# VH-VL binders against Inositol oxygenase (Miox), part 28

Target 1, 258 residues: Inositol oxygenase (Miox), of Mus musculus (Mouse) (q9qxn5)
Amino acid sequence: FRNYTSGPLLDRVFTTYKLMHTHQTVDFVSRKRIQYGSFSYKKMTIMEAVGMLDDLVDESDPDVDFPNSFHAFQTAEGIRKAHPDKDWFHLVGLLHDLGKIMALWGEPQWAVVGDTFPVGCRPQASVVFCDSTFQDNPDLQDPRYSTELGMYQPHCGLENVLMSWGHDEYLYQMMKFNKFSLPSEAFYMIRFHSFYPWHTGGDYRQLCSQQDLDMLPWVQEFNKFDLYTKCPDLPDVESLRPYYQGLIDKYCPGTLSW
Key: E = the ipSAE of ESMFold2; O = the ipSAE of OpenDDE; V2 = 0.75 times the mean of E and O plus 0.25 times the DockQ between their complexes.

## First folded at step 10 (VH-VL; framework fv_rocatinlimab)

Design t5 (from u1 with heavy chain K66R; at its last look DockQ between E and O 0.87; V2 from the best seeds 0.85)
Fold by OpenDDE, look of step 10:
Structure t5 (fold): chain C 258 residues (1-258), chain A 123 residues (1-123), chain B 107 residues (1-107)
Amino acid sequence: as target 1 above (258 residues)
Amino acid sequence: QITLKESGPTLVKPKQTLTLTCTFSGFSLSTYGVGVGWIRQPPGKALEWLAVIFWDDDKLYSPSLRSRLTITKDTSKNQVVLTMTNMDPVDTATYYCARRDSGDYEGWYFDLWGQGTLVTVSS
Amino acid sequence: EIVLTQSPGTLSLSPGERATLSCRASESVDYSYLAWYQQKPGQAPRLLIYGASSRATGIPDRFSGSGSGTDFTLTISRLEPEDFAVYYCQQYGNSLTFGGGTKVEIK
């Protein structure tokens, strides 16, 4: 999994990341926070949002080329099997990529999908394609943003770090806005599951608070399912709907603001 | 010396379209990070952000008024134009144009303002 | 949408006194992205503070901002006659909204 060196999708993946690493700036992220921060684009249920993902293929994923909605159920079922006592965790599996609906609203995929990273500081080595994709990023020409810490203080906490804009940050903010009754671990998983440089690469520890370190194992646990549940065997979504609708009703019911 | 000045009609009839122009000097809307926005203030009430246009022609609108607002720029003339459709008496306010400067981490605050123009919506 | 509540609505003080203005957010303001403005009658707002605690260019040091999360404060250490005005807070952490304002008037 996560093969960035070969395969028929390599060129597409690289192109997406090149655009991402060029255009994801402090300014860009700030604009997106203002644009989406009121969640006034659409009113719909979680299940409606899941349905929208049927039309989306993640161009940053080198491993799969099928509708992203299936991956949502695959992930959820994997978690359900491994952690039957945590129904909220099952729901996190279903929810984690729902922020990708922004692509269906016209956002380019480089602003929606892919690995995330802190903006406002120098990208660290474990960022995918780090050596070949950031040369045109204007922030790296700014002395405020071109050092290891950039605009940040040591161990300021990831809550005080601007992450590259994408489905993770969008959905995290959406969950807060709509007051999901999920535990803090769920919010952390959603917000940082694509932050591979951190939870897998071991980078950006200089920005982390103790709280971040305490939550890191949860994000890593989630990542196991996000990666290894991807397979050609697609779930019977219709048979699974009643169970997950029950979870939706429990933790994030009704028509929500997107 | 930086200046901004609003111009346009001061009286608009209900359901008509308001067109305001912001003419500025001392800076360029081609400079990275620079934006020009519109903020309004009903008499005796608080401020309300309407729209911002940036150097790269990106545009952001107030969520509640998005459907009624259009913002454009003419960089060569140092002008920004705001149009607001379907005006109502409730839209009576002083309308300000202001500069968004990215001096500190591309913040969304306005550091320089025009004097504002009072627009009254009345039949 | 984040709602900013300013208090008190009116603050009556004399020149030379300390003024403390509160801005409370309905939810945490990310990154302390909060600004303060001063507005005198018949004039446009003037930026005082950005980033919760950074003074804008040309702003006297008697103005200071503090706070994080949901609670922010503007302090005028020693009121000058020209400081009697309406003060607004504005958040830009998630969306963009203004408070209702606090009027600082002469006692």
Scores: ipSAE 0.886, ipTM 0.940, lowest interface PAE 0.6, mean pLDDT 94
Fold by ESMFold2, look of step 10:
Structure t5 (fold): chain C 258 residues (1-258), chain A 123 residues (1-123), chain B 107 residues (1-107)
Amino acid sequence: as target 1 above (258 residues)
Amino acid sequence: QITLKESGPTLVKPKQTLTLTCTFSGFSLSTYGVGVGWIRQPPGKALEWLAVIFWDDDKLYSPSLRSRLTITKDTSKNQVVLTMTNMDPVDTATYYCARRDSGDYEGWYFDLWGQGTLVTVSS
Amino acid sequence: EIVLTQSPGTLSLSPGERATLSCRASESVDYSYLAWYQQKPGQAPRLLIYGASSRATGIPDRFSGSGSGTDFTLTISRLEPEDFAVYYCQQYGNSLTFGGGTKVEIK
């Protein structure tokens, strides 16, 4: 799925990653964390946020040009079939892309969607388009950030790494702010599900702690459903709403701060 | 010899708009990573940040006060201007301008401060 | 938003004594992004510590910071007469908030 050599949307995907790899810097990411860290932009329920994804097509996806709202239910239903005993995991599927609503608030998609990577250190080889998209990133000219470890200590843990800004980190922080009653595995999977260079490419192990090693199988299990359910077979959302509303009422009820 | 200096009215009536100017020297707001912001301190109380403007003209505002604040810059004059609408006696405070450390891009702390200007809001 | 609670509210000590100031966050401060400021009466704050433990330029060795997660400490190893002031912590993990301050005063 990371093979970006063909498809009618390839130019859009490359442009998105070129802009991302040019503009996502330590300065940029730190600024976005402050900008979105108070969750004061909108009050709405989870289902209202899912409905907003009707208006969004992910410009970093070369293979699917569908609104992300159906992807949320597709992912959730795939997980429900495979893990019927873990209702919180079904909800992770519904929630995981909700941070993409930032694109509807005027954020450029290169700051919202796509694969993530650490800022503050040299990008590793499995970062998509790595060889052709970083030349204009000013961090690569800074000796603090241009080495393999950059500003980080060996094995500092991914929770201590500044990831490129996007829907993963926004939603993770939103869930913390609103005190979702989900397990820690749910928070971790959402936070790192777009970190393909790590969980799929095997890169950045020098930054990982034991906790990251223990959590990797959960992120990889989630990825199976995120990857496989991006096909155009659309779920009957109306019939599914009551079940997922029940999960929302259990884990993240009511009007939330975004 | 880096300096920041606040200027503007020291007495404002309720409902009026406050305009404060920060004039600085010894650094440029066009330098990558530099930010200049405003922090206030009501008498005998803790500090509260208001707004920051960055080298690339991006802006951040305190969420609780966002609807009342506008921050702008004039890089050629080394000035940053804060406008705060609908002033109320509770807004009586010392207003500081301060620099975000241009060399620590992870940091949102303020490494250099002006001496502050007391703004009193009374009817 | 993260609330920072500083304790004690007032610390009465003599010159030469060690001061230990606490800053407790309502939730974990990401990346230990925690700063300390000193403010003397009638003066602007002065940055002492950033990143929980890094000393700002020109700050004497007697000032040190430590801590992570929710618990942070500023230590002044040996108080000088000029150190009697109010000290504020500030977090910048995912917003900008300041603590209420600890006044260090002469006994």
Scores: ipSAE 0.793, ipTM 0.901, lowest interface PAE 1.2, mean pLDDT 90
ESMFold2 (binder alone), look of step 10: mean pLDDT 91; pTM 0.931

## First folded at step 12 (VH-VL; framework fv_rocatinlimab)

Design p1 (from u1 with light chain N94D; at its last look DockQ between E and O 0.89; V2 from the best seeds 0.80)
Fold by ESMFold2, look of step 12:
Structure p1 (fold): chain C 258 residues (1-258), chain A 123 residues (1-123), chain B 107 residues (1-107)
Amino acid sequence: as target 1 above (258 residues)
Amino acid sequence: QITLKESGPTLVKPKQTLTLTCTFSGFSLSTYGVGVGWIRQPPGKALEWLAVIFWDDDKLYSPSLKSRLTITKDTSKNQVVLTMTNMDPVDTATYYCARRDSGDYEGWYFDLWGQGTLVTVSS
Amino acid sequence: EIVLTQSPGTLSLSPGERATLSCRASESVDYSYLAWYQQKPGQAPRLLIYGASSRATGIPDRFSGSGSGTDFTLTISRLEPEDFAVYYCQQYGDSLTFGGGTKVEIK
């Protein structure tokens, strides 16, 4: 499980998950979907958004304390080396964390970063800090939401599951709104890449459809690169910019609605 | 029995600020999941959502009107207040106060409505 | 944002007839988060249907909702005199928008 017991930033990480698991409820997620569903906060390009991540450090990460913009290029370059023929997949690496810009707009990090989980049903064992962080979540006292399936039908498909609100779902919906011309695997990977209880922990299979099972290998492949590389030297952003700008121009050009 | 009632001016001049009060009874805005919102309807036209305020003082506004709207509450008085700045004749409408269903936390529909108040904006 | 187009604009029928009202969304409405309201002249809207197909409390079973994705339908199986009104759909999938309405009137 992802239950961190040590690390230089453990207090920050635990606090982020405690707040997340206390406040992410069916009611909370439904309000966030409406709040962000019109994409009316800002007009900017992908590269402008990547630049904004220079000002963001992910407080749910126990092992790193540097701006998330480095992570975007590290992930993209890792994918590029392993999958040189899938240029859209390189771009997924650059894009996948851009929803974290919500933290720069005043959203608390527990509503932006970290592992996701379904609201509306009982949290399963592989949810990080599951045993110690859900005691104050009001949904667990609601019989509609406190059983294994909660408000869901068996095998309803993850597209029909209301996930905790954060950068995964925000970015997925932003990509739909702006009509990115990426393949469906790209949308799916971004939407569920933080759903570690499922793609790594093996939990929540009772909610999955066949489509989810077919997509799981893609999410697991992406996850290999989402974890930071052990490379001692970071990519030179200036030398990489023309390549990734070319991918942006191909799949998600111009000024976008955020 | 549950009721909502809108009150405020029926005639407002252009550029002025409209302030409307929703007074309700039979439920509390301190109850988990409850929201009270405002929807308007120009004469003979469709409904348009304006804003909602929730039991925890969270607020959501229609994106196109956000810069003109302020919603507040006084839970002890069972009141919700909408302020709309820079009124224009196009804002002439019946303004409704409505409750977001307190029993459906995934739902954003309005299960109880006030009778509405017609606000005319003219010089 | 999602634009809802209701059709027909006006539906002229007699009491006892079946009414079928359409609401088409410009984009798929996530989770079938769609509501229907009835509004009689000079009155506030009344919630009929939520979640595309669930009847609100106190709504008679002659009202039914169906559909998903972009296509939604309100059906009134046998019109009663009190059912002649304007009907609005409303989506809450990614924002709050209303359709333009369908007027059901006595032929």
Scores: ipSAE 0.697, ipTM 0.868, lowest interface PAE 1.8, mean pLDDT 90
Fold by OpenDDE, look of step 12:
Structure p1 (fold): chain C 258 residues (1-258), chain A 123 residues (1-123), chain B 107 residues (1-107)
Amino acid sequence: as target 1 above (258 residues)
Amino acid sequence: QITLKESGPTLVKPKQTLTLTCTFSGFSLSTYGVGVGWIRQPPGKALEWLAVIFWDDDKLYSPSLKSRLTITKDTSKNQVVLTMTNMDPVDTATYYCARRDSGDYEGWYFDLWGQGTLVTVSS
Amino acid sequence: EIVLTQSPGTLSLSPGERATLSCRASESVDYSYLAWYQQKPGQAPRLLIYGASSRATGIPDRFSGSGSGTDFTLTISRLEPEDFAVYYCQQYGDSLTFGGGTKVEIK
């Protein structure tokens, strides 16, 4: 899980989470799905999107002081080193934060950043700041959404669960829309890498299918690199571009719909 | 008793701006989850969604027509206004306003509709 | 954008017969977010089904919706004279689009 230091930075982070946990509702998420579902905001390549990351500030991340694109390459290279036989996994490292470009289109931080959770049911204890940030969430006053299972059936599968809106869900949907030729593991990693209550906290198992449980180790494996590759040693991005462009061309080529 | 009714010009010249007003009763656009949308239907053709405005003043537009559309509300008057710029004969259609308030906040379907108003774009 | 294709374009049946209308999506419709509308000549559409299988208020039992993913079906178990109309499907999972409609006409 993320470590936050006390002070002004913590206050900023807390404010972001308060907004997130107040406004992330079933209704909100459904609107965002409709808003972005046609992927008509921009036509661009993956590498162009990677370039756009450097214009972003993640207010929920206290640990990084370098451009987001570097984190993408760091993550990818970490995976490459550990899993040289899985080139698709390398690409997942590069892609995983690309959904943050929504911030450049005017989405607030609390609708872009990670630490995702299921909407339509009661937030579980491992959700960050769970005890102090959900008081004003209208869904918690709705009997349909305020129980442990809420609107969901037991073990319905995460594919049938409505996740809070953020870069994870957006990019997942974008990948589906553009028909990326990546394996299902990649889609799980992208969609749920910020779902810490699940893959780290051990919560929301009542919603999980066997497939989810089978995929859980992959998400956990990815998380190792996402968290621990954020170091001061910046990669030589220019030297790496040809390799990753090759992967892009293989799995998600050309101009894509965003 | 819930009602919606469209009003505005029935004839518009090409390149002009269409302004339609939806006046409704029996519900409030201040109620959580409530939305009012516009859907059009060219004669003898299928339905096309245009825009929706919600209780919290959030607005969503058809991707293909977004640049031409503006939707606003006056909650105190129970009115929603749609403007569409640069009208063309191809925009000739029956324009409907409809409510989004099914009690299912997941849903983007319309449970109650106005009678519609035929707008003809012609020189 | 998800494209909904309805079939057949026209369905000619007699009162009392079973009607089966198809709505196929170009992509999977998440969470079965699909609605069905009925429209009679000169009238506004009327909501029949939402969530793929839930009947709207006041809709007779003879109307039923089923399906998931890319394939959805509206069934009218026993056609009444008032059921002859055009039927539209609408998805609201990842976007908001309507099908081209199926006309149910009297044989």
Scores: ipSAE 0.854, ipTM 0.922, lowest interface PAE 0.6, mean pLDDT 94
ESMFold2 (binder alone), look of step 12: mean pLDDT 91; pTM 0.928

Design p2 (from u1 with light chain S95T; at its last look DockQ between E and O 0.85; V2 from the best seeds 0.82)
Fold by OpenDDE, look of step 12:
Structure p2 (fold): chain C 258 residues (1-258), chain A 123 residues (1-123), chain B 107 residues (1-107)
Amino acid sequence: as target 1 above (258 residues)
Amino acid sequence: QITLKESGPTLVKPKQTLTLTCTFSGFSLSTYGVGVGWIRQPPGKALEWLAVIFWDDDKLYSPSLKSRLTITKDTSKNQVVLTMTNMDPVDTATYYCARRDSGDYEGWYFDLWGQGTLVTVSS
Amino acid sequence: EIVLTQSPGTLSLSPGERATLSCRASESVDYSYLAWYQQKPGQAPRLLIYGASSRATGIPDRFSGSGSGTDFTLTISRLEPEDFAVYYCQQYGNTLTFGGGTKVEIK
């Protein structure tokens, strides 16, 4: 989980989460799926998208003072070091935050950042600021969406659960649309790496299928690198580009639809 | 009790702008979850979604036609207006306005439709 | 975008017979976000089914929807004279698209 320091930064972060937990509804998420589902906003390569990360500010991340592209390479290199035999996993490290480009298209921070959660059911206790930020969420006033299971059946599987909209879900859908040749584990990591209540908090197990439980260790493994590679020791990005371009060419080549 | 009705010109010249108005009754576009959309159908062809506007003034457009479309609402008058620029004979179609308010907020389907208005684009 | 292919293009049947209409998506439709419409000549479409299998208000029991993923089916268990029309499927899982329609005509 993320640690926040008190003061103006915390206030900014809290405001973002308040907006997120107010406006992330079943209806909102469904609209975003329609809006972005055709991936007609831009045509560009993965490396071009990586370059665009440096123009972004993540208001929910108090720990990063360097360009987001560096974090992408740091994450990827951490994974590469720990798992040299899984080149697809290295690429997941590079890709995982690319969905944040939505912010450059005018999407508000609360619809881009992480700390995702299921909509259509009551937020569970491990959701950050859960006790102070959901009061104005209209779904919680709807009996269909305000119970523990809400609109879902027990153990229906996370694939059948609507997640709050953000860079995770967007990139997951983008990867599907563009037919990335990555394994299912990669898709799972991308889609749920920000779902902290689940992979760290131990919540929402009532929604999980056996497949979800089987995939949980992968998401947890990825999370180690996502959290702990954010350090001042910046990688030599230029020296790394050829290697990761090779992976891009292997798994998600060419000009893609965003 | 719920009705929707399209109004506007039935004949438009090429390169002109089409303006259609949807007037509805029996529901309010201020109600949470309510949307009003436009769908067109060329003669003898399939349906094509154009745009939707929601109670909170959020607007979404068909990706292929987005640059030509503008949708607005006047909640007090129960009206939704669609403008489409640079009309072409290929845009000849029956234009429908329809309600998105099924009680299911998970997706976009249209439960009530206007009778439609045939718009012919011809010089 | 998700392309919906309906089959057959035309279905010729007699009153009282069972009609089975297919809607195939070019990719999986998430959450079974699929609707079916009926359209008679000179009329606006009428919503029949939403969420792949839920009947809209006022729709007779003889209409049923099923399917998930890429394959969806509309079934009319026993055709009535008023059921001869064109039927469209529509997905709303990712973006919004309609199928090309299936015409159910009297044999």
Scores: ipSAE 0.870, ipTM 0.931, lowest interface PAE 0.6, mean pLDDT 94
Fold by ESMFold2, look of step 12:
Structure p2 (fold): chain C 258 residues (1-258), chain A 123 residues (1-123), chain B 107 residues (1-107)
Amino acid sequence: as target 1 above (258 residues)
Amino acid sequence: QITLKESGPTLVKPKQTLTLTCTFSGFSLSTYGVGVGWIRQPPGKALEWLAVIFWDDDKLYSPSLKSRLTITKDTSKNQVVLTMTNMDPVDTATYYCARRDSGDYEGWYFDLWGQGTLVTVSS
Amino acid sequence: EIVLTQSPGTLSLSPGERATLSCRASESVDYSYLAWYQQKPGQAPRLLIYGASSRATGIPDRFSGSGSGTDFTLTISRLEPEDFAVYYCQQYGNTLTFGGGTKVEIK
């Protein structure tokens, strides 16, 4: 399970998850979906958004304390080396964390970064710090939301599950709004890449449809590059820029609505 | 019984600021999940959402009108106030206040409405 | 934003007949977050249906809602005299928008 017990940044990580697990509720998520649903906050290109991540360090990460913009290129290049024939998959690596720009717009990091979980049902055991961070979440005192299935029907499909609000869902919805021409696997991976309790922990399968089971191998493959390519040493970003600009021009060109 | 009542001017001049008050009874805006919002309806036309304020003082505004709108509350008086700047004849409408259903935390629909107040904008 | 198109614009029927009202969205409405309202002349709207198919408190069984994705329907199984009104749909999947209305009038 992802219950961190040591590391140089443990206090910051635990505090982020404590706040997340206290404040992410059905009511909170529903309001965030309305708040961000019009994509009227800023107009900018993908590369401008990548540049904004230079100002962000992910406070939910116990092992890395550097700007998230470097992580985007690290992940993309890891995928490119392993999957040279799938240029859209290289771009998924570059894009996947761009929803973190909400933290630069005043959203607290516990509503932007970190592992996600379903609201509206009982958190399962592999949710990080599950045993010590949910005691103050008001939904768990509500009988509609405190059972294993909560407000959901068995196998309703993850597309019908309200995930905790963060960069995964924001970016997924932004990509739909701007009509990115990526394959459905790309949208799915971005939407659920932070759902570690499911794709790594094996929890929440009672909520999955057959479509989710078909997509799980893609999310697990992406996770190999997201988790294992984080390091402070980055390749020469300037030499990589023309290649990734070419992919942006192909799949998500121009000035986009955020 | 639960009631909501709109009050304010019925006639305003172009470029002036409209201020409307919703006074309600039978429920509290301090109750978890409760919201009170404003919706308008031009004569013979469809409804248009304007703004909502919540129990925790969070506020959401219609994206197309947000630069002209301010919503506030006074929980002790059971009041919600909407201010709309730079009024124009196209803003002539019946203005309703309404309660967001506090029992459905997913829901963004309005289960109880005031009677509405017609505001005419003309020179 | 999601545009809701209601059809027909006017539905002329007699008491006792079945009414079927359509609401079509320009994009899929997430989670079937769709509500229906009834409005009589000079009155405020009244909530009928939420979540596409759930009846609001005090709404008779003759009102039913159905649909998902982009296509939603309000059905009144047997029209009563008090049901002749304008009906609006409203989505809350992302931001809030209302349809243009369907007027149900006496033939």
Scores: ipSAE 0.753, ipTM 0.885, lowest interface PAE 1.5, mean pLDDT 90
ESMFold2 (binder alone), look of step 12: mean pLDDT 91; pTM 0.931

